# Ledger of designs, part 4: VH-VL binders against Exosome complex component Csl4 (csl4)

Target 1, 189 residues: Exosome complex component Csl4 (csl4), of Saccharolobus solfataricus (q980j9)
Amino acid sequence: MRTQGELTLPGEELAVIEEFMTGDGTYEQNGIVRAAVVGKIFYDMLNRKSNVLGFKKIIFQHLKKAKYVIGIVNSIKEDSALVSIVGIEERGLASPISAYLHISQISNKKINNVTDAIKIGDVIKAKLLSYTFPLALTIKMKDLGVIYARCSRCGYLLIKQDENNLKCQRCGNIEQRKIGSYMVKKGGN

## First folded at step 17 (VH-VL; from q4 with heavy chain V34I F99Y, light chain K24Q)

Design r3
Fold by OpenDDE, look of step 18:
Structure r3 (fold): chain C 189 residues (1-189), chain A 118 residues (1-118), chain B 107 residues (1-107)
Amino acid sequence: as target 1 above (189 residues)
Amino acid sequence: QITLKESGPTLVKPTQTLTLTCTVSGFSLSTSVIHWIRQPPGKALEWLGVIYWNSDKDYNAAFMSRLTITKDNSKNQVVLTMNNMDPVDTATYYCAHDYDWEYYFDYWGQGTLVTVSS
Amino acid sequence: DIQMTQSPSSLSASVGDRVTITCQASESINNYVAWYQQKPGKAPKLLIYDASYLQTGVPDRFSGSGYGTDFTFTISSLQPEDIATYFCQQYDDLPLTFGQGTKLEIK
């Protein structure tokens, strides 16, 4: 059994069915309760169910109206990235919301690797594809994508060099990104 | 140490406007969320509205037409204004601190009883 | 609006007794429930958040459980200082709503 409150990804094991039954955002496979969605684990001790918590309806209402969200890339897999939504348009969120960015939703052009477009720690401007779990993002549109990024070499804040490349003013490193409305200007901190 | 304190008139005439001020200490309004909640004597609590660190607001729809919440970060004050007060609005009014925008309240003011009477 | 139906409205128990208060939401609200203690003439005090987490400084005789629509607040061993009115609150959706309260007295 995992720790309550821990972040879980789809497919991960939460418990055995003898310990906890399936609850919200979970499914059973071969006697194992697994997460169906991204979220925080919540074990209902009263009803003996494993749940993956979604976000508050309050936040959901804001998301429905949102033109875009701001997220931070937390992790990257072969064909997807885990993004923490930290803002709804101009509004910051006190509690980040986990979302998914599939490689197919990064660019209209074929992307071979997620890491060619985004990296862990990048701040991205994205739109929601749907308002159902799992929460999916897209950055395919021209103005969507990386808006803040730091140099993978030295950690310095990158500036936009061209449509697809960011340059480090400190070490000169050039990195490829799916760049959106990049917010870092030359000379910025 | 986080503290909140409500201040304002304790007696309001019907149809008049209530103005309450919540003065906070121990934290900055620029990074915090403050709610207003009232409680009629002997009754349940009623949520009125919220003002966020960025000055965004949400109101209970039941009061939206009459209620305004503002703040001054430099003064550490949040202000509640409610128009067209009625005796039914007689209640203890509280401002409360929201823990990390979670919408539950870890710190409360002591409350101020506002009586609406002619 | 989400209604929080709290039961019972009043309760009398003896020192040392186990006390249970329930709150039912009109719809599923996950674990977004808080419990408050309000003593006469005082502001509510947060005891439980996220249905089952004990607020810092609160005695461990207080506990909460539940998920979805049914929630329970428990005092494992009632103490004289626990005389108060207790409220549940949901914070899944706006407007935030409270239960009707449970007035707890000691026999």
Scores: ipSAE 0.614, ipTM 0.861, lowest interface PAE 0.7, mean pLDDT 93
Fold by ESMFold2, look of step 18:
Structure r3 (fold): chain C 189 residues (1-189), chain A 118 residues (1-118), chain B 107 residues (1-107)
Amino acid sequence: as target 1 above (189 residues)
Amino acid sequence: QITLKESGPTLVKPTQTLTLTCTVSGFSLSTSVIHWIRQPPGKALEWLGVIYWNSDKDYNAAFMSRLTITKDNSKNQVVLTMNNMDPVDTATYYCAHDYDWEYYFDYWGQGTLVTVSS
Amino acid sequence: DIQMTQSPSSLSASVGDRVTITCQASESINNYVAWYQQKPGKAPKLLIYDASYLQTGVPDRFSGSGYGTDFTFTISSLQPEDIATYFCQQYDDLPLTFGQGTKLEIK
């Protein structure tokens, strides 16, 4: 078992079913209890269940009012990305919230792969489309999309080059993204 | 160090408007979340409402029709206004500091008893 | 609205006793419960948050446990300075709601 209160990402192992059963925010695969969502781990010792704590119902009300959210791309599947919402507008969340971004919601332009537009670790500005689990996101609008990214070759900050391209300051690598209101541009002295 | 202090009248007549001021120190209202909570004599605490860092608000529906919370970040003041006071509104009124938008309260004002009677 | 039913309403115990106070939520609130101590004429003081975590500066004789609807607050060895009213608060949903309190007295 893991440490009580530790943050976990979807798919991470929490326990074997013999020690803890599935609870809130978890599922079983081949005798292993895994996180279904991002969040803090809570082992219910009385009922021997593994839980991943959901966000407060209060936060759901804030999500419904939000003009945008800030997320980090956690993983990429065939036609979607899992995103950890880490902020609502200008305010950070102590506990991240799981959401997903379907390929059809990335761009008004046709794209073949999710990785053509976003990558794991990218910070995105997004809007919610749904308020039931799983929370659905869109980045189709002009100011939505990747707002901060690191170079896939050397890990240094990428700078906005033009409408579709980011450039690494250290190694010169150029990477394509669906770019939103990007945080750092040329002339950032 | 974080402090909060409620001030205002301690006696109010029925139908009058109550105005309480919460003066804060040791933190910035521009990044903080402040709640108003009251405790009628011998009863449980009642949450009245909250004002967020950006001046958005949420009110308890039971009080929403007569309750207003405002703030002035530069004066370090949060103001509670409650219209049409009734003797049942007699209570100790607190302002409280929300821990990092988590909705529990790490610091409370000392409270002020407001009595509503003729 | 989520109701918090706290018991007992009052409690007498001797110094050194283990004291247990319970709080039951009308629906599951995960672990979103805080516990407060309030002495007469004083502001409430936060003791426990997220059901089981001790606030900074709170003695470790205070503890909390629970998940879902049933929550327990414990003083492992009662001290004279622990005379107070104790109450729980849920913060899963608005309006925020509180237990009625437990008055703790020394025999």
Scores: ipSAE 0.695, ipTM 0.870, lowest interface PAE 0.8, mean pLDDT 90

## First folded at step 18 (VH-VL)

Design s1 (from r3 with heavy chain V33I)
Fold by OpenDDE, look of step 18:
Structure s1 (fold): chain C 189 residues (1-189), chain A 118 residues (1-118), chain B 107 residues (1-107)
Amino acid sequence: as target 1 above (189 residues)
Amino acid sequence: QITLKESGPTLVKPTQTLTLTCTVSGFSLSTSIIHWIRQPPGKALEWLGVIYWNSDKDYNAAFMSRLTITKDNSKNQVVLTMNNMDPVDTATYYCAHDYDWEYYFDYWGQGTLVTVSS
Amino acid sequence: DIQMTQSPSSLSASVGDRVTITCQASESINNYVAWYQQKPGKAPKLLIYDASYLQTGVPDRFSGSGYGTDFTFTISSLQPEDIATYFCQQYDDLPLTFGQGTKLEIK
């Protein structure tokens, strides 16, 4: 069994039916309860159901009005990334909202690998493409994309070198990113 | 330490306007969300409205025509104005802190009882 | 508006008893329910959020459960200081709404 509150992707196992039945955002396959949508796991102990939480209707209203959201790349697959929305515009959310970033929504240019544009742990500025689950993001616009990133080699905060590359001031490592309005200035932050 | 305190008149005549002030401490209004809730004596709590860090607002539709919420970040104050008060509006009025869009209230003012009577 | 139907309206129990209060939402609100304790002349105090999470500093004799439309608040062992009125609240949609409250007394 997974941990309550943990982020899940579609298809991932949440529980066996003997432990928990299917709930919101889940389906059963061969005795296994799996996530049908992206979200946080919630086990209803009272009714013994596995659920995948979305977002509050209230937040939905705010998302509709939002010019952009701030997210953290949580996981990356072959053609997509799981992003935790941690802010609406300039304000943070106490409860992150799970969203989906497809490779096609990363750049107007063809990208071969999601990891060429974003890495796990990156903070991105994105816009919502849809307001239904699964929440879809886009970072195709010039000002959207990675706004904070750390060096994959040494973990130090990267600075912008040029339009598509970030450089580590500590170890000199250069990494490619779909860079948005990058917020880290030279000298550190 | 987060604190909220309601202040204003405790007696209002019918048809008059109620003005309450919520003074906060321990946090900045420029980065916070404040709600107003009232409670008639011996009755349930009733949500009135909310003001966000950017001064956006949401109101309970039941009070939309009568209710205005504003704030002054420099004074750490949120102001509730409710027009055309009626005896039915007699209640303890609270301002409450919202923890980053959660819409439940982790900190409350002590409340102020407002009596509407001729 | 989402209605929160709370029951019972009043409850009397003995010290050490298990106390259960229920709240039913008029529609599914996932786990977006909070529970408050209100003592006479005082503001409500947050006890439970997100249906089952205990607010910091709150004794662990308090708990919450439920999802969707049916929610429960439980005091595992009633203490004298627990005399209060308890309220549920939904925060899935605006306007925010509260249950009618449960006045808890000790026999």
Scores: ipSAE 0.755, ipTM 0.901, lowest interface PAE 0.6, mean pLDDT 94
Fold by ESMFold2, last read:
Parts: sequence; structure tokens; C-alpha cells
Structure s1 (fold): chain C 189 residues (1-189), chain A 118 residues (1-118), chain B 107 residues (1-107)
Amino acid sequence: as target 1 above (189 residues)
Amino acid sequence: QITLKESGPTLVKPTQTLTLTCTVSGFSLSTSIIHWIRQPPGKALEWLGVIYWNSDKDYNAAFMSRLTITKDNSKNQVVLTMNNMDPVDTATYYCAHDYDWEYYFDYWGQGTLVTVSS
Amino acid sequence: DIQMTQSPSSLSASVGDRVTITCQASESINNYVAWYQQKPGKAPKLLIYDASYLQTGVPDRFSGSGYGTDFTFTISSLQPEDIATYFCQQYDDLPLTFGQGTKLEIK
């Protein structure tokens, strides 16, 4: 088992089923209890259950009114990405909120693969489409999309070159993204 | 060394408006969240409302019609205004610092007792 | 509104005793409970947050536990300076609500 209150990402091992059963925000796979969502781990020692804590109802109300959220891409599947919401507008969250981004919500133009537009570890600016779990996101709008990314090849900071292209300052790699209000541009801050 | 201190009148007559000022030090109001909470004598604490870093507000619905919270970041002051005071509003009034938008309070003011009577 | 029911309302114990105070929420609030100590004429002091985490600078004889609706606050070995009123607070939803308090006395 892991440390009580530790942050976990979807798919991470929390316990073996013989130690703790599944609880809120968890699932079992081959005798292993795993996180189903991002959040803080809570082991209920009395009932021997592994939980990943849900977000406060107060924060949900702020989320519903938000013009945008800031997320980090956790994982990518064929037709979607799992995203950790780490901020609501200008303010960061102490406890990230799990959401997903369907391929149909990435761009108004046809896109073949999620990885053509976003990568694991990207910071995205997004808007909520749904207000029930699991939360659904969109980045279709002009200002939405990747706002900060690191090079997939060497991990160095990517700089915006133009509307669709980012460039690694270290290795010269060029990567395409659905770019939103990107934080760092060439020849600048 | 975060500090909060409430100040204002300690005696108010029924129907009058109460104005309390919370003066803060050791942190910036432009990035902080401040709540007002009161405690009637011998009773549980009651949450009144909150003002956020961007001056957005949430109020307890029970008091919302007569409650206003404002702030002046440059003066390090948060102001509570409560209209139409009644003897049941007699309480110690606190301002409190929200821990990082988590809605629990790591620092409290000392509190000020406000008595509402004729 | 989420109601917090705290028990007992008053408690007498001897120095060195284990003291237990409980709060029950009217609906599930996960672990979003804080515990405060308030001495007469003084501001409340945060002891425990997120049901079980000790605030910085708080002695480790204080502890908390619980999830869902049932929460427990414990002083493992009562000290003379622990005479105070203790109360819980939920912060899952607005309005924020508090238990009625437990007045702890030395016997």
C-alpha cells in the first residue's frame, strides 16, 4: 500500500485486493486495486477499502461557472485523453480533478489521432462540456488547446513557432499541436 | 506571522447596520481568501460568507439579503456590512484566512463581540 | 445544508486519559472535516484537517480519523493545557457548518 493522502494518477497500483478492497474512485484488475481517477489516496482502515477522494461540492460549483480550466494530459487512448484538471481559470487546485477529452472535441477540423494534436504531459486550456462524472472537456475554440509543452524527444521546453507548430530549443524537433493561448513564443519570453 | 484583527462597534441597536473591518498582515489580500464567521454566546459557529482573491463572493443564504463583504487590497482590509441587526445577531465575529482555497481556516482573528440590544 | 452533530457536549477527564470526541455529518462529506481547539476568550486554533492530518506545530497527541459521515477526534494523553472547547467543521459544501462543540474539563 501507499502513503495515506498521496496523490495518485489513473491506473496506478494502490493495493493488492487481499489488503484492501475497491472503494470510491478505484477498480480491480488481476488482484490489484488501481486508481480509476486522479486524486488523493484514502485507505479506509476500518472497512479495508482503497479510495481515491472525490472533489468538494464547493469546487464543483466553481467548475460549473468557469470560463476555462487548466489541465495536464495524463494518458492518451485511441479516441480520447485522460486529463487532470489542475486549475480553474487563474487559480490552481490543491486536489486535481479527473476529466476526459474526446477526439471529436479537439478541433473543428477532422483529426485522425489524438496524438496528432496533444501529447502526454501537455498543459491544456479547456472548457467543460459536462457537469457529471466523468467530466468531459473540449478544446475546439481558438484560445483552447495546448498552452505549454515539452519536447517528446528530449524533454526540453517547446517554443511556439506558428499557428500549429512548436519547436524544441535543445534538439530542434518540430511538433504539431492544437495550440491555444501558448505561454512561450520564439524570440521572446 | 499572518495576523487578522477585527475592529468596529461592540454595541449596536436593533435595525442598525453593523460594519466590521478585518485588518490583515503577513499576506496579500490580492491572492488570499477571507471568510467571516460568527459565534453566538454558547452556540455553534456560523459561517457568514467569503471574499475571494478576485473579489468574487459567496454568502450564506440565511444572511444573504442583508450581508455585504468587500475589501481594499491596498489597505489590507476586508469589510463586513450587515443590515437590520437584531438581538439574535449578538455574537463574536471573526475573520479567518482560508488555507489555499480548501475552505478550512489556518488563521483566525481574535474576534470582536457585538451586542445587539436596545 | 450539511448538519454536523457533535458528541459529547461536555466531557471531564483526568490528566493522562485518552479523550475521544465524535462528529457525524448528515450526508457523506468524504474526508472534508477539520477540528479546532478554542480556549475561553481566544481565537480558534486549527488542529486537524482532511479528517486525519495534523496541522504544523500541533502536538502529536492529537489525532483524527473518519470518512463519509462518522469522524473521531482523539487526545491520546490529556495534558492540563488541553482544557478547551473542541469543534469540527465540514467543508464539502456551502454553507460551511460546524459542530456545537465539546467543552473539555479536567476532573
Scores: ipSAE 0.604, ipTM 0.841, lowest interface PAE 1.3, mean pLDDT 89
Fold by OpenDDE, last read:
Structure s1 (fold): chain C 189 residues (1-189), chain A 118 residues (1-118), chain B 107 residues (1-107)
Amino acid sequence: as target 1 above (189 residues)
Amino acid sequence: QITLKESGPTLVKPTQTLTLTCTVSGFSLSTSIIHWIRQPPGKALEWLGVIYWNSDKDYNAAFMSRLTITKDNSKNQVVLTMNNMDPVDTATYYCAHDYDWEYYFDYWGQGTLVTVSS
Amino acid sequence: DIQMTQSPSSLSASVGDRVTITCQASESINNYVAWYQQKPGKAPKLLIYDASYLQTGVPDRFSGSGYGTDFTFTISSLQPEDIATYFCQQYDDLPLTFGQGTKLEIK
């Protein structure tokens, strides 16, 4: 059993069937309940079911109107990343919305590794490719991508060095990112 | 520190227009979501509508034809206007705070009873 | 519109009793249910959100459970101050809708 409210990607284990049965957004394989979709884990303690939550239907209309969303990279897989949408344009969400970012939607150029463009903890500006669960994101456009990032070595907030690189003013580390409208000013914020 | 307070007439004649004002404190309307909910005496709560930080609105379709919600951020006020009031509209009217699209309400005004009667 | 059918409409119990109130949604609303306590002459007070999460400052004798269409609100040990009307609310889709309420009295 995982943590209630934890974000999950498709294929990940949620529970064994002896503990929780399959619920929404899940499937059973060899006695293991796995996530079928990207979302937030919700264990129904009453009915003993594992569920993966998307988002409120009400949010659909807001997402449809949104020009962009702000998300935090939660986890990275071989060909995709799990992103928690924490804002719709200039406004934040009290309850993050799960979305995924496929490697093909990171850049117009082929990227070999997702980690070459984004890292866990990065804040990204993205656009939606869909308005229904599960949500797919894109950061292909020039103004989309990482807008806040911290140094992988020392944790200091990075500043933009050039189109594809961020620099740490504390330790001098240089990291590659798919940089969007980067928001960190020199000296940090 | 968050407070909401409804104000306006407590007695309205049939066919007249109700205007209620929700005055907020402890937060800015420019960054908040405010809902209007009413409750007839001894009955269930009814959601009327919502106004967002950017002045966008959603209304309950049941009231859309005669309901308008506006706000003035500089005055910290949200205004509900409901036309063609009827005795069936007698209720306690509440404004309530919504925390960033949760659509459940953590803070409420005390409510104001509006009676529609000749 | 999503209908929330709440049961029972009224309930009398003794101090210390376990109290259970249910709400059934006309369609699946996942866990997007809130529960409120309303005392006479007062505004509703949020107790539970997202079906099972306790609002800050609310005593842990209050709890919620359920998913999909069937939801349960429970007071593990009824206290005198719990005399009130309780409401469920769905917030999966607009318009927001409430249950008809359960008036809880103490014997």
Scores: ipSAE 0.819, ipTM 0.918, lowest interface PAE 0.5, mean pLDDT 94
Fold by OpenDDE, last read:
Structure s1 (fold): chain C 189 residues (1-189), chain A 118 residues (1-118), chain B 107 residues (1-107)
Amino acid sequence: as target 1 above (189 residues)
Amino acid sequence: QITLKESGPTLVKPTQTLTLTCTVSGFSLSTSIIHWIRQPPGKALEWLGVIYWNSDKDYNAAFMSRLTITKDNSKNQVVLTMNNMDPVDTATYYCAHDYDWEYYFDYWGQGTLVTVSS
Amino acid sequence: DIQMTQSPSSLSASVGDRVTITCQASESINNYVAWYQQKPGKAPKLLIYDASYLQTGVPDRFSGSGYGTDFTFTISSLQPEDIATYFCQQYDDLPLTFGQGTKLEIK
């Protein structure tokens, strides 16, 4: 059994059927309940079901009107990234919404690895490709992409060096990112 | 310390307009969401509407034709106006704080009883 | 609109008893349910959110469970200070709606 509220990707194990049955956004395979979609895990203790949560209908209405969202890169796989939407335009969400970013939606240019463009913990400005669950994101536009990032070496905030590179003011480390409207100013902490 | 306080007339005549003010402290309206909820005596709570940090609004369709919510961030005040009041609108009116789009309420005003009577 | 049908409308129990209140939604609302406690002459107080999460500062004798359409609110051991009316609320869709309330008294 996994942690309540934990983010999950499709295909991941949530529980065995002896513990929890299938619920929303899940399927059974060989006695194992697995996530069918990206989202937050919710174990219904009353009915003993595993569910994967999407978002409130109310939030959906706001998302439909939004020009962009702010997300945090949560995990990265070979061809995609899991992103937690933590803001709609200029305002934050108390409860993050799960979304995914496919490698094909990172750049108009071919990238070899998702990690060449984004890293876990990065804050990204993204646009929704669709409004159906699971939510798909794109950062292909020039103003979309990483807007906050920390140095992988020392953890200090990075500043924009050029179009594709961020530099650490503390240790001098240079890292590549798909940079959007980067928000960290020189001298910032 | 977050606080909300409703103020306004406690007696309104039928067909008149109700104007209530919610004064907040401990937080800024420019970064908060405020809801209005009412409760008839001995009855369930009824959601009226919401005003967001950016002054956007959502109303209960049942009251949309009669209800207006506005705010003044500089005064830390949210104002509710409801037209054509009827005795059935007699209730305790609350303003409540919403924690960033959760749509449940962690802080409430004490409420103000509004009686509609001729 | 989503209707929240709350049961029972009233109940009486003894100190130390386990108390259970139920709320049924007219359609699936996932886990987007909150529970409130309201004492006479006071505003509602948030106890549970997202169906099963305890609000900060609330005693752990209060709990919530359920998903979809059926939800339960439980007081594991009733205390004298728990005399109040309890309400469920859905926040999956607008308008926000509440249950009819359950008036809880102590024998």
Scores: ipSAE 0.804, ipTM 0.914, lowest interface PAE 0.5, mean pLDDT 94

